# Designs tried in a protein design chat: VH-VL binders against Protein ULTRAPETALA 1 (ULT1). Part 37

Target 1, 237 residues: Protein ULTRAPETALA 1 (ULT1), of Arabidopsis thaliana (Mouse-ear cress) (q8gza8)
Amino acid sequence: MANNEGEMQCGSMLFKQEELQEMSGVNVGGDYVEVMCGCTSHRYGDAVARLRVFPTGDLEITCECTPGCDEDKLTPAAFEKHSGRETARKWKNNVWVIIGGEKVPLSKTVLLKYYNESSKKCSRSNRSQGAKVCHRDEFVGCNDCGKERRFRLRSRDECRLHHNAMGDPNWKCSDFPYDKITCEEEEERGSRKVYRGCTRSPSCKGCTSCVCFGCELCRFSECTCQTCVDFTSNVKA
Below, E stands for the ipSAE of ESMFold2; O stands for the ipSAE of OpenDDE; V2 stands for 0.75 times the mean of E and O plus 0.25 times the DockQ between their complexes.

## First folded at step 20 (VH-VL; framework fv_polzastobart)

Design O3 (from M2 with heavy chain D56E; at its last look DockQ between E and O 0.01; V2 from the best seeds 0.00; counts 0 for: pae E 2.8 > 2, placed apart)
Fold by OpenDDE, look of step 20:
Parts: sequence; structure tokens; C-alpha cells
Structure O3 (fold): chain C 237 residues (1-237), chain A 122 residues (1-122), chain B 107 residues (1-107)
Amino acid sequence: as target 1 above (237 residues)
Amino acid sequence: QITLKESGPTLVKPTQTLTLTCTFSGFSLSDRGVGVSWIRQPPGKALEWLALIYWEYDKYNNPSLKSRLTVTKDTSKNQVVLTMTNMDPVDTATYYCAHLYESDSGYYFDYWGQGTLVTVSS
Amino acid sequence: DIQMTQSPSSLSTSVGDRVTITCRASQGISNYLAWYQQKPGKAPKLLIYAASTLQSGVASRFSGSGSGTDFTFTISSLQPEDVATYFCQQYDHYPYTFGQGTKLEIK
């Protein structure tokens, strides 16, 4: 009875307290760890921001460089660019956090522990018309064949199907409508797996960039399941 | 440049099976986010979505025609095949295949074949 | 199935006129709506996706707006080459469905 309790890794489980103790601006959220970060430009000085680290490997930066800066949910690369740093494309080295009162590059911290290169591809896609679409697909294991099946979450139906599948401990390929897939089809290669969307955790604060069930901005906000209700309640809170 | 071309019989008898092939270029069904869809249009009428097939293994059929439709792909040949059984005169239409583009804004048909008129007549 | 209702079914206007076509979905489809142009004897051509995003290479006189159930397609200044039938299509729910079309003619 493998309790595949999808360990919603609470932000508190992402890093050991000892690992974060000397970092400045540490806030442990429900599903992320936030720290103060910055990027230094020789021309413009230090741009200060907040870095959120997610268990999915996603990194989000909210810029606080100037009062009224509206730049939110930036990738580290985007933040590096935004900071006006002259040397671009080395955000791991150029973006720093404060540890023990010193500026330490991200590359020298534990904060990149969950970072995977797959997340980089998704962040670039939102700004340039030609950017590779960041696929926010989800996968659910079939109880009959054990294969993970893709949910693209690009339609309301797919979101609904995914939601239903997640809620059904006995979900199987045959539960797909429209002859989408059967247990006979092979499992997708790991290299084809895409970045996962938001955790749909009740701690998720309104997602404009992901599908969070129960969120007012999400496709399936009308869902009446307890998870969605809790999520919506937490967002309003 | 993305191009698609429908091929197959232009005349089918009632109760027979229609087999159409979409041959395409400029993209591959091995590419992530790519698909091919079939759409038909009866003369002077609206468009009707029939089926689609994605990269990897996913496919979708119109539920109204589910029992009659089969979509398959040959990635190596850049072909998608639509099979429709038990054809009826009401199925007379121009049949199109289209490139399905997957984006954060969903799936839409950005490139179309010229279409092939299929007449079902005794 | 989601029904897409276009209005009007046909329209005759003059060159240079503003043209407005509406599409109503029987249920909310967010912004998962596309607009196509179909000229006689030709395949549909994508003009707009995501309700308001202009497809690359499409003239700027074409625009789309709306969300939820009500959508609008606009030609700011009708050109002779714009004579065609226009279709809306939702891609939020399977099966994907199209409007009945709006035939646009020039007086």
C-alpha cells in the first residue's frame, strides 16, 4: 500500500532551517521559500527584489528596485535584465542573496536545489511572440497500467478531467473521454514531460500564470470540491 | 512553411468507409505541441470539427461521430489518416486537415489544407 | 456541446465601412475563441486567436474582443479583398465548435 501521498512539500520542508538561518529576508510560505535577492549593475547600482523558490524548481522574482516597480513574477534572467546589469545571461552568478551580511551568488547557495533547466524555457515564452510555449501539463498515473498520462490543461475539459483524475484514487486510462488514450499506448518519454503547473494548494495566492483550481482567475474556479473551496477561501484571505 | 494536403476518394458510396490522408510539411508530429485536426464543411454550411491527433499518443474524436471515426498517424511519413465508417449522403462535405498549434492560449488551427470534397452518393 | 451563435448571418457594407460581427457562446469559454476568414472555394484562414490576438501576417484592420460568452470581430475599414465568410470557433471544450458563419459582401 504505497501511500503515494503526493507530499505537498510545504515550504518549510524545502530547506533546512540551518540552511536559511543566515539568509536575509527569509519567509516561508505554504509552498515556497522567499528570500531577499538582488542584482548589481555598475551603472544603476543594486536592484533589490524578493526571490521565491518553489519545490517544482520554479523561481519567481518580485522586483522592489524602486517604489512602484510593477515587475512581478520575473524569472531570474528577466530580473537580471531588468536590473540593467551589463553582463547578461549569467543570472545564477549575477543574482545574489544576502547571507551573513554578504552578497552571495545564487549559484553558491542551496536555493537552486530544485531548479531545473526545464523551468527556464517556460519563463521566456510569455514575453516574446515567438517564444516556445511553456507547457503547463500535468501527469496522472493510471491504476490499470501504471503509466503516467498527460493532461495538457489547455481546455476547460482537460482541466476538468485532470481535476477529476486527481480526485479519483482509482483513475485509469479508460476514464479518458473522446478516446484520448488507452493502456495500450506507450508512456511518454521523460524528456517529453513538461513543467508542471501550480500545485493547486490552498496556499497558492491567485495565479495569473497558472491553472489553480478554485482560483477566481482560473478556468475551473467554479469547482465546488473542498480543495477548490479551500483554495478560494485562502486567496480571499 | 507549413503546408497540408488532403488526399483520398472524392466519391464514396453509402455505408462504405471513407479514408482520407493528410500529408503535411513544415512540421513534424514528433515535435512537442504539434497536432493535426480534421474538420469538414458541408456545402454552404458551417464547419464541423471531427478529430485531432497530437504528438505522442493523444487523440480526440467528436463524440457525435466517435463510433465512426478513427485517426492515426505515421510520423515518419508526415501523414495523418482519418477513417470514417458507414458514410451517408449527409456526410457529403469538404474535408480539411489543419495544423493544430498548442499555445498558452489554447489550441487553434493556424494552417489549413485546401480541402477535398467528398461526395457520398449511391 | 457549446453552441456558437454569430450575428449577423449576412452583411452587405461599403468599402471603408466599419464591420462588426458578434459571436455568442452558449456557455463561458474564457478567451478561447478564434476567428477565421473563408473566401469562396478556399480553406479557412486564421485571423484571430485567444479572442483578441492577431495572427501573424494578418492586416491590422482586423481585431477581436470579448471574453466569457460574448465576442466581437471588427474590421475597422472594409476592403474589397475582405469579401468572405467569417467564422468564430471555440476551443475551450470538446467538441470544438464553430459559429454558423457571417457572409460579408460589398455593396
Scores: ipSAE 0.650, ipTM 0.867, lowest interface PAE 1.0, mean pLDDT 84
Fold by ESMFold2, look of step 20:
Structure O3 (fold): chain C 237 residues (1-237), chain A 122 residues (1-122), chain B 107 residues (1-107)
Amino acid sequence: as target 1 above (237 residues)
Amino acid sequence: QITLKESGPTLVKPTQTLTLTCTFSGFSLSDRGVGVSWIRQPPGKALEWLALIYWEYDKYNNPSLKSRLTVTKDTSKNQVVLTMTNMDPVDTATYYCAHLYESDSGYYFDYWGQGTLVTVSS
Amino acid sequence: DIQMTQSPSSLSTSVGDRVTITCRASQGISNYLAWYQQKPGKAPKLLIYAASTLQSGVASRFSGSGSGTDFTFTISSLQPEDVATYFCQQYDHYPYTFGQGTKLEIK
């Protein structure tokens, strides 16, 4: 059940070395990759900065003008605007990085991988690779009729609702939090059991199906399972 | 499935302030890469772009109307609100809200509301 | 502001005929151009973006071409349901601007 390709805890795991080949200014941090970037306006020329890429899909651009510049931590769109670019917002094509000595638009690079995937909601059809650690859809069976109801694990609150439902041996269709559903309602098609997003821990009764390894979205301080207890202990450090 | 609907008054008097609400479903303005725009169409005339608000609160107004336009959003209600001051009979038009999503080809209006006709007359 | 000029302003032709509409921008806009169809009393419908890319779910008889300042929209074989007004729109610069429209009718 383990998904080795889904473990994104360190910046060095965001991209393979060959994907970053010949990029200027590469710096691998704790949970990000940083590269030199820029944006060109016909009026003001090149604005140069540093781009940080996060597994969450966040993109941060920092000014290279002075230490402590107030324009630090810009979005790419804000950077494009403040660089004086004349056209409408098109930052994916107007912000560039240097690869092999040449300006290359972000849209032609691997650097948008996590941003683009987070810009699409995690769907029933595909596992997310992207900016938000997106859990697969999970299912809980009704104690009365045995029909499974789909939980979409997109936020911490949604993960908590699923976690609580998995811990309730008397859970029923009427307990489903998203719709007023009875046992008369038909099951959703297409169990997503073939899609794997996170490892399962054998010691966690309430977290077995809703987990992404080491993820704050699916670990809860009030849960007594060993996986949640272990996570809570590590977060304190 | 993405849907949008415009609501608000259909008749206003000159100098009054128009407030229109766009209520949408199938997306959220907390979703990365999303924007909502307002466009109007005077009867029998070309469409005119009014304003745009993005998911991170970045905003753009048509410069010809900048001082008259305010666009805001309420992500918890799935709403975008257009406020337009000092209405004049030339502002009589059908007002639309439209969805945009970031693409490598730029931002264009892929889903539109049905529109609401606003008449400005004494 | 970038002015968008369409030609012709109206067109009447027969079912099955090829229809051609042109759009000229007052300055270069690369390929940042969209085409919309609007039927009376309805919202515009996106047909084409990036000058030539067909929107998903749009019939293949619609096409577009051009770059820079001159753009062409084509219906290869006119159908009765294609009676509408067609608009071009540039999205290269703010403010976004639209052509004045071409009203298409069947003889």
Scores: ipSAE 0.391, ipTM 0.716, lowest interface PAE 2.8, mean pLDDT 77
ESMFold2 (binder alone), look of step 20: mean pLDDT 89; pTM 0.920

Design O4 (from M2 with heavy chain G33M; at its last look DockQ between E and O 0.01; V2 from the best seeds 0.00; counts 0 for: pae O 2.6 > 2, placed apart)
Fold by OpenDDE, look of step 20:
Structure O4 (fold): chain C 237 residues (1-237), chain A 122 residues (1-122), chain B 107 residues (1-107)
Amino acid sequence: as target 1 above (237 residues)
Amino acid sequence: QITLKESGPTLVKPTQTLTLTCTFSGFSLSDRMVGVSWIRQPPGKALEWLALIYWDYDKYNNPSLKSRLTVTKDTSKNQVVLTMTNMDPVDTATYYCAHLYESDSGYYFDYWGQGTLVTVSS
Amino acid sequence: DIQMTQSPSSLSTSVGDRVTITCRASQGISNYLAWYQQKPGKAPKLLIYAASTLQSGVASRFSGSGSGTDFTFTISSLQPEDVATYFCQQYDHYPYTFGQGTKLEIK
């Protein structure tokens, strides 16, 4: 009797079923929740799309405004602009989802629960760098103090540190170089720990833009770690 | 507007400890994913990175000076303090503190203090 | 440590001229490179980050290019106010390191 411990799909933990039950077009993915969304232009009418909400706080919109629309992985702001809305600076209010048959602005929904300003920074940078999904900070637990420590992944060195930490089952704060942090330092606030990057696993959908060692976006060549191998395999699939 | 200002002694004797304070405004180390870095420049020479501290207390020191450097922050005062022990005349330089900005493109120094010249002399 | 080598060390050009400065890293640093302008007696000013992204408020005559090990900083048309020392900086590895600088003067 194989205990099918149902791998609770990471997306299923993002929102309570009661929070989503009245929303139209709800799809729970492996690492996201998807809903139908739209934006209204006085000139062009309603542009309909699919909004994906990620635990990282990232929001991605796939436009379905017209058959053959090639706009994919838009930020809400970009989608607002794409919709032709005359006022393009208030996407939280202008982009809506359907709840109970009514158009409800995103700002009035639970869907922005994970949205943070750091995501805005990623969206701005993505415009300049070809819509690359920003890889956010990662956290690794210290085996001495039990605290989760941040890895920023904004330099090759930081990526290396994270890689090493992930590869060491006995990793601890003292393993940080440069006196980065000690077990005596306070742990990051829980609210700020929510912003994790991609799992870089084969089960991660849409992770082609994830930072991983040994993959096409790898900072380090010839990495043979299993995570990178799995990620590379997933990207090729 | 982001501003930074270095303060501390401008003259230090050899073997003594230098303590510099960076007072900043326009940002808070408690609310933003930012940091403060220390950089020095000997007269007519290149810039040398010394240390940085992030909003979450993570710190990095230049390995060449690691044993001599300590960086701390007082968020309530909007201050970052650099301590450098065993000063030598070779450490004579203009010392800068700079705002470390976090972006998807990495961390870089977008705002700098005016710098303070520290002379190490007997 | 990553060594950053700038070329040339000094340059004297005329107003309106195109200026090109190169920076070479001892190892690949992707696009984690910044360019700074330092005027005499002043602190460095960020001009370019991510190798090619212009900092807000910086004149459009400044530009950067490159990736990996070789980077180029360009002033399309030199202005009198551009007299300064220019530095490249890598922020891909600790310790962060700067180039030796390029002193730019006007003839």
Scores: ipSAE 0.085, ipTM 0.632, lowest interface PAE 2.6, mean pLDDT 83
Fold by ESMFold2, look of step 20:
Structure O4 (fold): chain C 237 residues (1-237), chain A 122 residues (1-122), chain B 107 residues (1-107)
Amino acid sequence: as target 1 above (237 residues)
Amino acid sequence: QITLKESGPTLVKPTQTLTLTCTFSGFSLSDRMVGVSWIRQPPGKALEWLALIYWDYDKYNNPSLKSRLTVTKDTSKNQVVLTMTNMDPVDTATYYCAHLYESDSGYYFDYWGQGTLVTVSS
Amino acid sequence: DIQMTQSPSSLSTSVGDRVTITCRASQGISNYLAWYQQKPGKAPKLLIYAASTLQSGVASRFSGSGSGTDFTFTISSLQPEDVATYFCQQYDHYPYTFGQGTKLEIK
């Protein structure tokens, strides 16, 4: 099936430089960010390892406490257990990273961002109490006829389609990605051009300034990633 | 809406093995940040934690009962099973299963089943 | 095992009164403490976790405080529906352990 581009985010897009500042052992891979981590036991002292953070919410720890631990991939909970920690399972607080020379629990870092998001997005759970928020629909005008066509911004792919359409100076109704239409197709009635999703508002900068789902770590006006820069440039006068 | 229901025998003879099933809905043990625990309450007494199993198959048993307890899960059936060997009249209690939610400070029991009373007598 | 000592074991008071229940751990447990309400014939219901954080959907008249070994549970203004037994529970160490309960009644 065509166009399998961009299902994975690259590691450089997972966190801002400032968010990783002063962390020990930072290594940015193709689809992950890696940092030095550890867990402390009164019995065995510090166990040292490398933590990989993935955009899927996966967390992988490779223990470096001995050379023989190479390539053993552990969950954070398994690493906490193998470190000999005597308290109950609390890996978010007991696994640490080094920031500015100090041990900092994972729970007080940005590193759990994607792990926590993956649980809140599970399709079969209704334990979430908050409303599910999506980006409002956007409209792109045809260069030939001036008719506007609705773009839904519900997924990374849909956000990219809108981004590409905004960057195309010759965009036409025949380029519409959701259905095969021409300029003969009637435009949506004005009353049906309602923005679904979050309301366009000066205080809702994350919804108005960035590509949704395609750059969730970069949904702020100060974002410097190329996708967000292109998006902002394409919507400006 | 998270619900849990305990099922199994309500009367057991001394030395027999008890098998209890927790059937749940509103969450899956393939989802991150969740677990299921077994807790019992003897009539008029304090609650006693028995065992738990997390979404990633990590398990813990109460050390005082460790050799008697086995906890397993079947994610496809939304079930957790407790097996307790060598039952004794002191084990007469209401047995609960409970949902565990992972927080930054560990897991706590936010939803409970109604419980099932198990009586151990000859 | 961490023993949880709860006081008082029973309490009888009037609607509108302030109710205070204490819980002492035999060793430090930081803030890894929960409070539960149990009505007769029912399963426990979580009220408070992390010593002081109110569970969603729980009335604001319930509160908790403390850290280390000494913890307090408070009902600011007792309501008729608050008649129940209340338990503390530590989750800092396995095995998780519970207080013996405080039976709360209205005069």
Scores: ipSAE 0.428, ipTM 0.734, lowest interface PAE 2.3, mean pLDDT 78
ESMFold2 (binder alone), look of step 20: mean pLDDT 90; pTM 0.920

Design O5 (from M2 with heavy chain S28I; at its last look DockQ between E and O 0.28; V2 from the best seeds 0.47)
Fold by OpenDDE, look of step 20:
Structure O5 (fold): chain C 237 residues (1-237), chain A 122 residues (1-122), chain B 107 residues (1-107)
Amino acid sequence: as target 1 above (237 residues)
Amino acid sequence: QITLKESGPTLVKPTQTLTLTCTFSGFILSDRGVGVSWIRQPPGKALEWLALIYWDYDKYNNPSLKSRLTVTKDTSKNQVVLTMTNMDPVDTATYYCAHLYESDSGYYFDYWGQGTLVTVSS
Amino acid sequence: DIQMTQSPSSLSTSVGDRVTITCRASQGISNYLAWYQQKPGKAPKLLIYAASTLQSGVASRFSGSGSGTDFTFTISSLQPEDVATYFCQQYDHYPYTFGQGTKLEIK
């Protein structure tokens, strides 16, 4: 039984140096590659941001369109909307990176290599198990011990717990119900930190979309969190 | 196989609200890159796009009808609902729902329902 | 809104003939154009997307070309089953818009 321990490919292994050398704003992180990206609006001009590519296929955009923009961890689609782009949804073509001094759509780069792979895997898993939303695990850092703790997001209750944790800037291990985990417990190995769920920032106000599978379960009609209120209100609109 | 079917009233009085339901199979509206759109066609006329909803609850309405249109989805039932207020005889048309799929070149209508004729008359 | 002007509005041709339909956008839409076939009393059927990509299962006699503002739909050899109305549609901008259609008949 070959334990295919999927070696967490370090960001340095995601792309060849030759593939990235002409891209602007390249930063190689521990588990991601970051590049400068943007989206052009005819009305508003260029929104500039940073795109992070993860080996899991996840894409995360931090917007730098204006000083003080609070839009962090956006999906490319969300960033496209945020940019004020007038065209129809097509973030793969509308979001660009700078290569050799030119704006190049993401669809024409190697940066979507892992994105395509992850989408295929999720589609295959969903075909075999009748219409079940593929839930991804999420991690929240403990403010006491600094360790990241896993949320499985497989039930409404688990989603609620995660939502509450994300909404609490002072969340800690002891906030888990029934002492599920303590700060003394070891952090889960990075290799097991597989697919992150929604990359959207919980601080996003008025969000009407979430690209993560099962993210709608994080929204509760009875929740007083502004994010949930805005989401619920906007979904019905 | 992807299939879509429109259902609802075939006769509506002026000023009343039309509610149409699109029931579909062969895809899940929670899957990334999936959407459902509504399109109508008056008899002998061109097609008119009305509204769409994506898997992530993002919605778009035709600006010409924006104030009259509401689109919602129930993923658990594989249904999308279109509501159109203040119906007028000019709104008499065959109404279609269609599947949207994200290609490398954007979203287009690859599968259509058979359509349902809605007549607005006193 | 992007206006789609389709030409001709109608045509009558013979079996085996080459058919050409044009669609012009009021502004550049890159290759975000689709072509549909609609038979009487039926829903539209997708034939071409991305201006020139043939939909799976569609006959090879259908083709599309163009980019920007000018697009062409072609049937290389007209068959009896091709009698229908054909529509172009842009999906570059909201609202999505269709051409007025081309009614194709056989002489």
Scores: ipSAE 0.535, ipTM 0.813, lowest interface PAE 1.3, mean pLDDT 84
Fold by ESMFold2, look of step 20:
Structure O5 (fold): chain C 237 residues (1-237), chain A 122 residues (1-122), chain B 107 residues (1-107)
Amino acid sequence: as target 1 above (237 residues)
Amino acid sequence: QITLKESGPTLVKPTQTLTLTCTFSGFILSDRGVGVSWIRQPPGKALEWLALIYWDYDKYNNPSLKSRLTVTKDTSKNQVVLTMTNMDPVDTATYYCAHLYESDSGYYFDYWGQGTLVTVSS
Amino acid sequence: DIQMTQSPSSLSTSVGDRVTITCRASQGISNYLAWYQQKPGKAPKLLIYAASTLQSGVASRFSGSGSGTDFTFTISSLQPEDVATYFCQQYDHYPYTFGQGTKLEIK
C-alpha cells in the first residue's frame, strides 16, 4: 500500500527504519525526524528535550523546561550549556539519545548524518560566505505518465539518487527510491511544488542563492557523466 | 586547503594593548562546526591556550587571562581578532591562531598559522 | 585546571629505535587527548587525536594509546626527521592545557 500523503513524506525519507530502530520518542514530521534527547550534568542531573533533525543539516532542540523558559529552540551547543554540563563544549559527545534503553551520544548515532555532511562539504563549494548551502528540492518526471516526483538533495545519498534518476532516460514512478509508488499515485499539487526547501526563504522562485551548481555533496569522482567529470577535473586544477 | 595567518605588531610596550588579527582561507566562520582559537608560546616554554570563538559566536577565554582578553570575529573579512590589554614582558611569546572543527571524535586544533612573535619590552 | 605531566622531559636515542613518551592528566579526561610535534621555529603539527587516532597524512610509525589519566605516545622506528619537541594536550575541560613537552634528539 502506497502512501499518497505527499507533504508528510518529506521527513520519512531522512533515515531508513532500521537506522531508527529502538530509539525513544521517534516522531516523523513534515521535513524532519524528531527523537527524545538529553544532556547530563553532575550538578543538575538529566535535562530532557526533543531533537529535530532536518535535511538541511539543521538541528533544533526544544527543552521541556518549566513554563516561561526563553529557550524555545536551541542549538545542541546551547542545550549543552543550558543543561549545566561541566566539561568543555563537546555537544556531539555529551548530548545523548535513548537507544534500547541506554544513553547513546549523538556522535555514535546516524542522527548527525546531515549535520556533518552540510558542515564539511558545502563550505568547500560555497558561492557566498553568508549562504548555508543546501540543495533545493528537485523534480524528476516519469517517462510513462509525465508525473513529477520530488527528490530531496540534502545528503550525499539523496544527491546520488537524484543524479542517477536524472541520468536514466527510462525513469518511471516505480523507480522512486523513497517510497513504493506507481503512476496511480497523485502528483504533488503545482502550488506545493514552489516550496523547494530553501533555508534562506520559505519559497524559492528561481532564486540562485538557494541552489548549488556543484559541490562535493552532489558530484561524484567515480561517475563518468560529463557533469561529474567536469567538476572533478576543475577541482583538481 | 585551510590556511591561517597572524598579523599585528611585533613590539609592544608594557601596559599597552595588543591587537592581533587572524586571517584565514579554506573555511568560513559561519559554516557549522568551525572555530578559531588563539594560543601562545613563550620562548622555551609550553603552549598556553588563550581564547576560542565558534561559528555561532560562542566564546571561551582562559580564566587566568579572562579580564585581559577579547576575541571577536568578522565573517565578511574572514578574520578573528584578539585584543589583550595591559601587556607585560612575561607576555612575550609567539602567538598562533588555529582552526578547530567540531568532529565526532573531538574538538582539537588541526590547522595552525605560522605564528607571530610579539615582544613586550620597556 | 587539568595539569598535564609529560615524561621524560628529554630523550636522546638512535635512528631505528622505539620511542615512548608518557603523559598523565591530573584528573580523568576520557580519551580527549591530542599529541603534537613541534620543530624549532615552527607551529605545532597535530599527529594524534582522541588519544589513539592518527591524523590524516601522518606517518604510520606514530601511535598513541591510553584513556582516563595515563597516555602513551610511541614512535615505532625513529627517523631523522622526527627530531622535535612533542606535546600532549587535553581538550576535556577549559582551559585547554598542554604538557611541558619532550625534546627528542638523535644521538
Scores: ipSAE 0.541, ipTM 0.794, lowest interface PAE 1.5, mean pLDDT 80
ESMFold2 (binder alone), look of step 20: mean pLDDT 90; pTM 0.918

